# Designs tried in a protein design chat: VH-VL binders against DENN domain-containing protein C297.05. Part 3

Target 1, 138 residues: DENN domain-containing protein C297.05, of Schizosaccharomyces pombe (q9y7q7r449to586)
Amino acid sequence: VNEIPGWNDVDLYPLFRALSIPNILVLFEAALMEAKVIFLSENLGMLGYASQALLHLLYPLTWQGLYIPVLPRRLISCFEAPCSYIIGTLSYFFHMDDVPLDNIPLVVCDLDKNSVSTFGKIVRLSRSLRSKLQAHLK

## First folded at step 1 (VH-VL)

Design e10 (framework fv_ecleralimab)
Fold by ESMFold2-Fast, scan of step 1:
Structure e10 (fold): chain C 138 residues (1-138), chain A 124 residues (1-124), chain B 107 residues (1-107)
Amino acid sequence: as target 1 above (138 residues)
Amino acid sequence: EVQLVESGGGLVKPGGSLRLSCAASGFTFSNAWMHWVRQAPGKGLEWVGHIKSKTDGGTTDYAAPVKGRFTISRDDSKNTLYLQMNSLKTEDTAVYYCTTDEFGELLPYYFDYWGQGTLVTVSS
Amino acid sequence: SYELTQPLSVSVALGQTARITCSGDNIGEKNVHWYQQKPGQAPVLVIYYDSDRPSGIPERFSGSNSGNTATLTISRAQAGDEADYYCQVWDSSTGYVFGGGTKLTVL
């Protein structure tokens, strides 16, 4: 219960440096409802740090979907998977046309631009709870 | 075996034009981003420009010193990359290398395979 | 424009460790690639994405990248390692950027 492999090795600083707190909350909400999350960056290390940080923020919940920290171009069809996922890929070879929109909501996060785009309905935390979490995160 | 063979280099006068070719084999050319990189005699490497694969839009980008004067194109049916060089200047004198940024299953932004280069000399 | 700075030359004794640096503003936030070029030959990729080795490159070659400096490390240097070495990054504003190159001499 109290032990997660690598728990104490997860550095949240890169995620908080790259993204505003409101954008982190959107990613958190998407992961909680088991949506599809795509991370984009021109930096491979950033893709690994951001996805691991998101998984860390979900504790004690365990991510049940597909997890690919960095997707090779030859596996681009993985974006078509009909399941929840967290997938990172380099910005330059990402095209929205490679991601069919289905009944699972999608969030695309560009870590280099501090931007999130949502497709479909993301279930949001109550305004009150969101405000309290924002106040406590630095 | 991956092979890139440049041709078309030679002596040309300032203000003149020259077209370089690069014949590619040993990989799926149509899926690859193709680049031209040059090196002036005794100097370092300098990126000239690239052309993306058709799956990535087939667009071209150029370094500032050559923008408006050079044009990159490709013929996927012949596995050939081209560099059309117009309004040549003495500072364009260099060995021009054909290189690839992306094969299938690879990440972008680095140059995996290089041709042997072709020398372009711009002088009066 | 983004710029990379390398020392003009580095010397190393046979069997010793050579370190070639590549400096740039916040280069640790970028992915660094390294090329080896011998006289009269085309460049050869020796390290990509900071620390990965292409097939056929000996494990004596390694890379690191943090802060403002990336480093190519060549352990147990051999005569055949003598060459010019270039670092390279992608910058979204400038495009593909090469360092000026470092001549490695194996004594």
Scores: ipSAE 0.006, ipTM 0.548, lowest interface PAE 13.8, mean pLDDT 84

Design e11 (framework fv_ecleralimab)
Fold by ESMFold2-Fast, scan of step 1:
Structure e11 (fold): chain C 138 residues (1-138), chain A 124 residues (1-124), chain B 107 residues (1-107)
Amino acid sequence: as target 1 above (138 residues)
Amino acid sequence: EVQLVESGGGLVKPGGSLRLSCAASGFTFSDAWMHWVRQAPGKGLEWVGHIKSKTEGGTTDYAAPVKGRFTISRDDSKNTLYLQMNSLKTEDTAVYYCTTAYDFWSGYSDFDYWGQGTLVTVSS
Amino acid sequence: SYELTQPLSVSVALGQTARITCSGDNIGSKNVHWYQQKPGQAPVLVIYKDSNRPSGIPERFSGSNSGNTATLTISRAQAGDEADYYCQVWDSSTAWVFGGGTKLTVL
């Protein structure tokens, strides 16, 4: 059994309960290519758990973009930022009209619905690396 | 202290138009998300639509049954919310309530203050 | 589309405890709000965010929310508690969703 370094220290249980493995892999692939990731939930705790779990999955890589685990209502214009980001917000504050589509791919994940929507092209992991990650997440 | 007063309801024929108003007082109207909620006679509550505060872009969203027919707007200088209803149908017959979510982080997903409602009857 | 289910009616004897349920798929992950509506009157918020009471609402009113069921509990029921009660959540696919309402009769 071959483990990814540091993987044993990551508690993915809360994220695993909210999202299917295929949806987690899409988020991981989006983060690896430095896309835009938006997490939606009615639960502030879930926004924190999901975004932290995603950052931990990148080890030993570190996220280089903007990171806001819970976006204040007053800062909704941050969705218009022309850069890579991981931003969480409460579902009832979010509208797709708040997010202009640009050359950076966008992934919107609704943690309460176990749904992932992609806008633009997300580069997939090789089959071998994807299989290794799927096996470890199960 | 917090008061919402609806007006403009009445009898209108199918295909007609009507404009409702809601006069607000006792809170900072310009900071509030405002909603319209309706209730058909003897039936339950149904969300109609909302308008965000100006600082959050002043955007609107509508329930599927009214999308394209109803328009929500606000005049922050007059502390007034509006609902423009076009192409009215008999199933739009209801008491229309003006409601607000004042505290975004504590209660914006709820409807913390309600007006007394105004009756709209769509009948030939 | 997301749907909330409430019983049409619930009866309670004076001084006893009434429990009104609101069922929805994984409703425990959502913030549930409860409204009281008396005949000819506007709704009044009695519980917000599952279990919190607005100022002026008696301590006899409480709420809980877990799994697929949220519950409004009214202890030591009084004649004045007779009303229709509505639960409400926000859902990303449907927006603001109300339950069908429950008529509470105090015997």
Scores: ipSAE 0.000, ipTM 0.503, lowest interface PAE 18.3, mean pLDDT 83

Design e12 (framework fv_ecleralimab)
Fold by ESMFold2-Fast, scan of step 1:
Structure e12 (fold): chain C 138 residues (1-138), chain A 125 residues (1-125), chain B 107 residues (1-107)
Amino acid sequence: as target 1 above (138 residues)
Amino acid sequence: EVQLVESGGGLVKPGGSLRLSCAASGFTFSNAWMHWVRQAPGKGLEWVGHIKSKTDGGTTDYAAPVKGRFTISRDDSKNTLYLQMNSLKTEDTAVYYCTTHPEYSSGYYDAFDIWGQGTLVTVSS
Amino acid sequence: SYELTQPLSVSVALGQTARITCSGDKLGDKYVHWYQQKPGQAPVLVIYQDSKRPSGIPERFSGSNSGNTATLTISRAQAGDEADYYCQAWDSSTYVVFGGGTKLTVL
């Protein structure tokens, strides 16, 4: 049986409602290459749902980097970590000046605006693989 | 086959207005980010602006020389991209190309693999 | 504003290797794409994401990108390679940026 373990335990709906499939693919590509991912939203619940959905899409791979679903304002120095991470924070606490750009690519995703900004090189999946994944995600 | 066809170019006086159209076929237009790129006679390529897909918010961004004068819009029901040019200057004289990323991309790091043949806009008295 | 610099012109003898450079601040941290344009025609993508070739582009075309400089290499140059070549990258503050273009002459 080729069932994906835990599929029914993680709700992917909020991620697919907030983001277009092309934007989800950029996040998936960033996570696969162990880049830095920052989620922004004015909704705390959305930050948790989106980051958990992204981790679920990586299965059977386990995220090895830093993971903070909601970053408190007093811990904004965590954005300076010189390692791969997935960090969510409320949009009104976020400033790009708090994020030093280094040799690890960065993706900033605004869940409320369905927008993805990339800094550095994110390795893209081939067009054929991207097309196949889009068909399966629809 | 995948195709982009620009139209609407012509001769216009400084201070005038003109609207360009780009008809798309052979791909899912509604999923694509669309760009305008121009080229003055004998000069290089210059990006004008883009409009994101409706799923990505349909927002627009513009190059500094055209910001406030040009407006990009799209009609997904007609598979058509538009460039409304106002307050035209002689330095806006160029061939205007419609171009796009691979159909599936949503970011600026993708190359322009589909181009129209261009439409000439001449701004002179 | 982010800028990409290319030489105005490059000459190559038939059958020899042409190299066209594109320079920008920390360009190696960005993807670079290359376009070929012949007189009266729209640009044609010849290299994307630093080194990948679209279907239909001959293996004589190759690319590299490191440090501040990207290079388009055209091996065994042919008369039909005579054209203007443009590099392109994306910058978060300036968006899409093209180089000034290089006229390749095959002699």
Scores: ipSAE 0.006, ipTM 0.604, lowest interface PAE 10.3, mean pLDDT 85

Design e2 (framework fv_ecleralimab)
Fold by ESMFold2-Fast, scan of step 1:
Structure e2 (fold): chain C 138 residues (1-138), chain A 122 residues (1-122), chain B 107 residues (1-107)
Amino acid sequence: as target 1 above (138 residues)
Amino acid sequence: EVQLVESGGGLVKPGGSLRLSCAASGFTFSDAWMHWVRQAPGKGLEWVGHIKSKTDGGTTDYAAPVKGRFTISRDDSKNTLYLQMNSLKTEDTAVYYCTTDLWSGYEYFDYWGQGTLVTVSS
Amino acid sequence: SYELTQPLSVSVALGQTARITCSGDNIGSKSVHWYQQKPGQAPVLVIYDDSDRPSGIPERFSGSNSGNTATLTISRAQAGDEADYYCQVWDSSSDHVFGGGTKLTVL
């Protein structure tokens, strides 16, 4: 049995309310490979709740990259950071041209639209493992 | 077992309309993204468009050659996918396949129907 | 629009190794999938995510992807491997892109 410890104790409700299970799996895969993740929303609370839920999904692993739940407009150059990150920002402050073309692999998640866009290669979990995780998340 | 069965193909004149159906079974249809892929006689495969699952917003995307003319829809209560084709052109002549990806929803096509032939000719 | 290029045809002798290429700009950063299509039949997925095999696909089928070229390798070719083979990627700007297809002939 290879259950993820603490899975059932983690409050994933905000993430599950905003995103479908397949989209959550893409975010989980991106975080596992230490890619770059950008959360977009018009709601500051959603940015905090969703990003925190993603961090909890990694248990017992701890996120080693940069984590900024809400990026101030004046610090938009942080999207150019060469390290792995999870950064949230208000949708109206964000443009794709703020992220360098070589700053991949990158996942952009719009929490208000339940959409996930990937740039560069995101290493996917095996079909069998994805199926098991989907069953557990439902 | 997963099965996809297309129907509705036939002969239609240029400028005409036709609606294709795809009956799905063996998986939770409402959770799956559904795609249409076509193949002109003697030519290669070409993606036509997709419709997302209801949980992913149920939105549609289309390849440039069909955008504005074709509409994809779904009826989750009947496990059926549809392709409404309007303003048909001779270059739309092809076998149309219904296909899905049960894992990522969009990256590849792990299940295909047998296809239905659409011929646009005078 | 993103484009994938495949050779029109490849011939291989029975029992030998066939290699079918799929070329695209920086394709190594994408996940490549391969389909086998026999005359009058629907395509069948034979490789996904560059190198993984679906259940039922023999170990003779393998894949690789790096730089600007992805390759489908069919070891110990059999008469039943004769088919058209298509590579495919998802691209954020073009959605799903297929190669033009390669006809494999087993001599």
Scores: ipSAE 0.005, ipTM 0.609, lowest interface PAE 9.8, mean pLDDT 85

Design e3 (framework fv_ecleralimab)
Fold by ESMFold2-Fast, scan of step 1:
Structure e3 (fold): chain C 138 residues (1-138), chain A 122 residues (1-122), chain B 107 residues (1-107)
Amino acid sequence: as target 1 above (138 residues)
Amino acid sequence: EVQLVESGGGLVKPGGSLRLSCAASGFTFSNAWMHWVRQAPGKGLEWVGHIKSETDGGTTDYAAPVKGRFTISRDDSKNTLYLQMNSLKTEDTAVYYCTTEGYYDSSGFDYWGQGTLVTVSS
Amino acid sequence: SYELTQPLSVSVALGQTARITCSGDNIGSKYVHWYQQKPGQAPVLVIYYDSDRPSGIPERFSGSNSGNTATLTISRAQAGDEADYYCQVWDSSTAYVFGGGTKLTVL
């Protein structure tokens, strides 16, 4: 569909409760450079809120890669896609060996543990841009 | 509660055909990926094949030993899974179980029927 | 094609701990499910996602999975635990793979 209803009503608060600001900044940096982002949680609602919040933070930029807010285990081969993506999945369905490493950097975020792991080089924002993002999130 | 009830098993001669049915209840059958798993007498479990939900394309996949001879189908209006077995061999003698991949895609088989025995012999 | 190896048989004394292994290349990168099957009965899921228990399965049943070996552990073994136990994984190249099964005997 051309329009996503309710996109402008995204609540960013759940993301701040789950993740520290430094970890949110890593996710934002990964999305800006069109890396691969995987969200993990044992809570389906959290996967939806976190991925939507990340996409909202990119405004006015639009995400150009694949977007799958909740990936079922039977579709695990989607992690093999040779393109940028934002994919969420339940923690207990996920193993690192399901994700082949390619030339696109990967960030794996566990929303329940406030942890972010990076594979490959993610370009970091300048201090000025990080300050602007922190102001935007508040 | 989830219930799976297999039927249609029996004695058939080599080269013959047989159709098994599995009646499902207690869950949204149309959303489930359904599997057949067999067990030869005194042997271990062996995956036979599956059929995806209609929403996921309704496609089928089969284990190598049965590919080309067995066909899996479903009738979502009747909550029923089928296994059409053609060109049966003695090696196909087994208890055939109907099972579902769990709700929310567990990738494990969380619900099983009691099985139906297929004996291929003269 | 991917394959899982289990010992044919394991014995345990009443009240002792039984350990049933399931070996596969880099199995620690996959989720392992375990099934209990008693004679004349359908398999019953006893452990899913390496270590989780379905409702109704006693706490005596636990699982682990690391490297090349997954393990089903049954503590304080009871006579009613006698059964065949199967491990199972999903593999992207092979689909659904079962181990050969292990017969547990409670002495």
Scores: ipSAE 0.005, ipTM 0.526, lowest interface PAE 16.3, mean pLDDT 83

Design e4 (framework fv_ecleralimab)
Fold by ESMFold2-Fast, scan of step 1:
Structure e4 (fold): chain C 138 residues (1-138), chain A 121 residues (1-121), chain B 107 residues (1-107)
Amino acid sequence: as target 1 above (138 residues)
Amino acid sequence: EVQLVESGGGLVKPGGSLRLSCAASGFTFSNAWMHWVRQAPGKGLEWVGHIKSKTDGGTTDYAAPVKGRFTISRDDSKNTLYLQMNSLKTEDTAVYYCTTGIYRSQAFDIWGQGTLVTVSS
Amino acid sequence: SYELTQPLSVSVALGQTARITCSGDNIGDKYVHWYQQKPGQAPVLVIYQDSNRPSGIPERFSGSNSGNTATLTISRAQAGDEADYYCQAWDSSTAVVFGGGTKLTVL
């Protein structure tokens, strides 16, 4: 078909309502370069929607890192993993001290605030490609 | 040395206004979430509100009893936190503490000595 | 609306173990912090994130948090432990919430 299989099965609306397009692009760029991505929200549903939407935006690329859509509090040490990951957790369980800063760039996204913080170098798309993607997503 | 020093407390009549200040030193103030916590004489601790760091959006949240009457702001260039208190009521009488915690954890490891606000004639 | 409930007072004999509880709906799914406050002084953080001690806090202080109850445990109680103790958590509807406080008396 002329559309990505399953595209209509993924509800992207919550992500676009929570985050500005420029912030979505930062998350997309982080995922493309296999950085560490942390999603924060006080809403468990939002954590699932956001992480699934990000993975869908990568199609046909398949995420090769660790993926935990909702991290239980007892497993908070998973943030110390020395590998690429996409992990969501409730905002009040998360503390920056839980995440060692290593050679893998880190992006922390607070879905409730439309806030994206980057640590380390994120390889950005060219201005031309970024502009075309912004137009497509809008 | 990490330090928080409150000032601006005093006697105010009901319906009046007062602004509290909290001078911070010894840590990177701009990265910290800052909170106001109060304690009425002989009573327990009561959270008043907070302001997040600029990196985390700089938004404010307030406890229900003060929402609409109190405003929290910060001046990162001066390392100073403010609490603007309007429409003061007798039940606002308390020692007001400014606090900050372990980054983003809302665990308050640093407290000022407090400043007394008395709302009475 | 989210509330933390503590007993008003707890007594402990010198050298014995005191336990102060903090009850809240599904509090085990939240981080709980504990503060000690002596008369005329600002509160002092004694336990953060359920069970961690800040630098300078004796090993006699420990914490746990599961289900609907968090507990501050003070072993080998000393006269200087006499104080008011407050638990604190975060809830999305209220942000920061404190318990009502527990007065610990060391006999």
Scores: ipSAE 0.000, ipTM 0.519, lowest interface PAE 13.5, mean pLDDT 83

Design e5 (framework fv_ecleralimab)
Fold by ESMFold2-Fast, scan of step 1:
Structure e5 (fold): chain C 138 residues (1-138), chain A 125 residues (1-125), chain B 107 residues (1-107)
Amino acid sequence: as target 1 above (138 residues)
Amino acid sequence: EVQLVESGGGLVKPGGSLRLSCAASGFTFTNAWMHWVRQAPGKGLEWVGHIKSKADGGTTDYAAPVKGRFTISRDDSKNTLYLQMNSLKTEDTAVYYCTTDRYSYGEDYYGMDVWGQGTLVTVSS
Amino acid sequence: SYELTQPLSVSVALGQTARITCSGDNIGSKNVHWYQQKPGQAPVLVIYGDSNRPSGIPERFSGSNSGNTATLTISRAQAGDEADYYCQVWDSSTYVVFGGGTKLTVL
C-alpha cells in the first residue's frame, strides 16, 4: 500500500467515533481549499482534538489561515473575519447569524451530532484521491 | 422520506425504443451519482450504467451489453433520472431499478442504499 | 472484465451461522457491499465497505474481506433471513460488478 507520509502517526479514533468518513472528507476538502471551518461541541476536549486532527491530516501542508481551537464567547465577532479560518466553539455560544456569508465557503461541523453543513461551493477531491483517503482512514 | 420511483416500463417489440424515468425525493439529488440496475426474470442483478453528479463532471458510463443503445441523462431541476433505451433486444427484458450511492460523493465506499421498486420492461413480439 | 463468483445456494438451520462467500481476483483490495433481496422486492443494503452495517440492520449480520474472498456472515439465522444475497464491488474499468447471487434457505 502506498502511504502519504505522516498520515499513520495521527490518532483519529475520537474523530472517527464523532464523525462519519464522508463528513471527515468534507472537512478535509474545505481545509485544502482554505475555506472557513467551524467546529461545534458541548465538550471542550472534542473541540481541541477535532481541530488538531484536521490540521494533522493536512501534513505536509501548513494551515495559513486563522486558527482558534476554542473561541471564548466574548470574541464571537471573530466569526466575522473575512479570511480562511478553523474555529471551534461551544455549541451554546454559536448562532448562524454570527457568521456573515461571503465569497469564502463555510463548513459548520457539529461534532456531537455527526452533522456537517456547507455554505457556498466546496471543491471536491477527485474520486481517486477521495478513495485513497477513505481506504487510509477506514 | 428518501424515495426513488421508476416509471415508463411496458411491452415493446424487438428493435423498438422505450424511455424510463426515476423520480427522486427526500435527498439532495444534484449531488448524487445515479445508477440503473436491471434484473431479468429469475436472474441476478446486472448494472446497466450510471451518470455522475454535475460536480464530478456529469459523465456517463455503460455496461458493455447496452453501450451504444442506451443513454442515461438527468434533470436536476426536476430531481429526475432517465434511461433512453433504443434498439431493444429480447435479452433486455428485465425489471429496471433506479438506485443511488447517496453517501458516496462519487466513491465506492457506501454502496447503493436507496432503491426504487423497479419497472418491468418486456421485449417480445 | 472483472467477475465475482458466489455459490448458487446455501442452507442454514434456524439459530445457526450462515456464511456466504464472494470470490474475485484480489477482492481484498476492493470495498465489498452486500444486498438482501426477497421475492418481489427491491434489494436492501445490509453491509457496506466490507464490514459496516447500515442503520436498522441487525447485529447478526457481519462481513469480512481479504485476499480473494469476501464473506457475509449471518449469525443466529432467523426465518426472515431467507432471501437472495448479492455481493458488489467497484472496478475502475467495468464499474459496478455484482456477484451472481446466493439463495439462502433457512431450514
Scores: ipSAE 0.000, ipTM 0.532, lowest interface PAE 16.6, mean pLDDT 84

Design e7 (framework fv_ecleralimab)
Fold by ESMFold2-Fast, scan of step 1:
Structure e7 (fold): chain C 138 residues (1-138), chain A 123 residues (1-123), chain B 107 residues (1-107)
Amino acid sequence: as target 1 above (138 residues)
Amino acid sequence: EVQLVESGGGLVKPGGSLRLSCAASGFTFSNAWMHWVRQAPGKGLEWVGHIKSYTDGGTTDYAAPVKGRFTISRDDSKNTLYLQMNSLKTEDTAVYYCTTVGEYSSSDYFDYWGQGTLVTVSS
Amino acid sequence: SYELTQPLSVSVALGQTARITCSGDNIGSYNVHWYQQKPGQAPVLVIYRDSNRPSGIPERFSGSNSGNTATLTISRAQAGDEADYYCQVYDSSTDVVFGGGTKLTVL
């Protein structure tokens, strides 16, 4: 789990504690290109904090896709939505079989393992833009 | 135009070591994820491992059969990818390809392949 | 670990349609990519993400993927299509997985 020394914004702290900066940048890039993002954790609070932090990083842009911070097991068909989304769910209820892989790139982030898996092409920001973002994130 | 050229293949005895190189040109190498894929004579394709770009963390992942014996590295100043192979087994005999999807993209498929270099592990 | 199964060989008459299958448990939930390899040459990507063609690949090549079977379809087969064909997916546990390959013979 990676932290940024001297970062005092409490609203973003849980995300930076759970994920490395490179993994946060992948999530940011996925959201910018309107991909599908799935957050996994065994902790309900982490799902809410991480998704809210990602939305905050997009400011002043407003997320236009589907947003479900915590998806109940009975609504797993929401993963089949043919649109951009940010959806969180408890790790033990998640199976890749529930997510049809379509023409919209998918990013699956396991907050408990600091891991990000990508399916399809996620367009990366230029080096200069990534450098500016890393400086902003410290 | 994108080009990948592998070199360093040859004959080694079981238990030996060998290092392969892949010289890349035609794209910004430092931004690309690089992969090694092998193919035993007359057999199918098998993924060996990858190394991410510096900006994506520069981390490596390996297929189970080679984990602990093979090491992937890169030298972005020379646009070169490496595969260090240790404790070689007869089952490692194959043509080794370096491959990539190019710049500024993370992908699960391979647009560009080198010509391959043959590694033969035999007594 | 995840496994993909292909038939060892498929034959097609010149001008007819060839179909090469790739079977995997719930493969319809994966993105399937297809490669063509001619003797002594490196593989060439012919289909990515189930049904998309890279620039330069003729429209005779198409793909589909549903349930437990993905299919590469080559219509109006030409002598130059004779090659080995490999399917490939990415699995979160195993990373890259290739099928065993199918030799296509054009009669």
Scores: ipSAE 0.000, ipTM 0.522, lowest interface PAE 14.3, mean pLDDT 82

Design e8 (framework fv_ecleralimab)
Fold by ESMFold2-Fast, scan of step 1:
Structure e8 (fold): chain C 138 residues (1-138), chain A 120 residues (1-120), chain B 107 residues (1-107)
Amino acid sequence: as target 1 above (138 residues)
Amino acid sequence: EVQLVESGGGLVKPGGSLRLSCAASGFTFSNYWMHWVRQAPGKGLEWVGHIKSKTDGGTTDYAAPVKGRFTISRDDSKNTLYLQMNSLKTEDTAVYYCTTKSGYTFLDYWGQGTLVTVSS
Amino acid sequence: SYELTQPLSVSVALGQTARITCSGDNIGSKNVHWYQQKPGQAPVLVIYDDSDRPSGIPERFSGSNSGNTATLTISRAQAGDEADYYCQVWDSSYDHVFGGGTKLTVL
């Protein structure tokens, strides 16, 4: 959610404040290839802002997978979904034991620590394209 | 058939260095995170560190007691995992196990271990 | 740091049921794994994901996990079950955390 109505760039701000550009590129690549993305934070608002910012970066592409900005503990079985997803959850509820590793690559992003962990093969953009995007985002 | 075979253990004086190797076979080594776990004589199991697969960035993480002294590396062309141990202390005396996991949070494949004794 | 606590030793009579506990803060929200280690041998996974058995592990081995305590249960104990048993969880901050181990003696 934008702080000022109609200010499109505000949607990206929380992501850029929390994460380095290289880490944002990993998330972007994961979303492009329809991988599984999990956002962790101790702040509920941050989970909503960061996930919305990632979806905004995909424009004009529309995310076709499961999207849950804040997952309550009672619904942890959603991590077992055999499909692409973007799911955020509070850090203290998160356990890797709840997430089965399957043929769909997984990226776990801790927004409070600027940390991105990958499980499985993430198809990367060409190095030249990644460099161009990194320069443009900076 | 998954096999992990450790080698390189031996007797070393405090402050010395030693490199352990783990030869892997029976699985696509490059796709797996690899771990080192140690066990001091008569004591329990202690995780030492891991190295991620090349696809996941090939980064390493270490338990606090060994961070800065031990280095984990891998050679995917040789299906071999390494543990470089520097500035060895008597408390590093242990059997060192090479281990991996099949995609969950448990360690299901273990080597037989190699004994490292740090004594003067 | 996240810690798992096990009793130092447990004794069981031949043919009876042994129970080994593993205590940790809110451990019921984590998947608990159990390893058996005999003298001079590498650990062997006997229970994973709280209650599942790897191929080759007898049905006498079972597990449970709720609240702050996980339990490994060995029914109809045999002499060959005498070993050290370790519980283990994965934690986002400490990776693989092991309990201190429990020596099971079969009388």
Scores: ipSAE 0.000, ipTM 0.506, lowest interface PAE 12.6, mean pLDDT 82

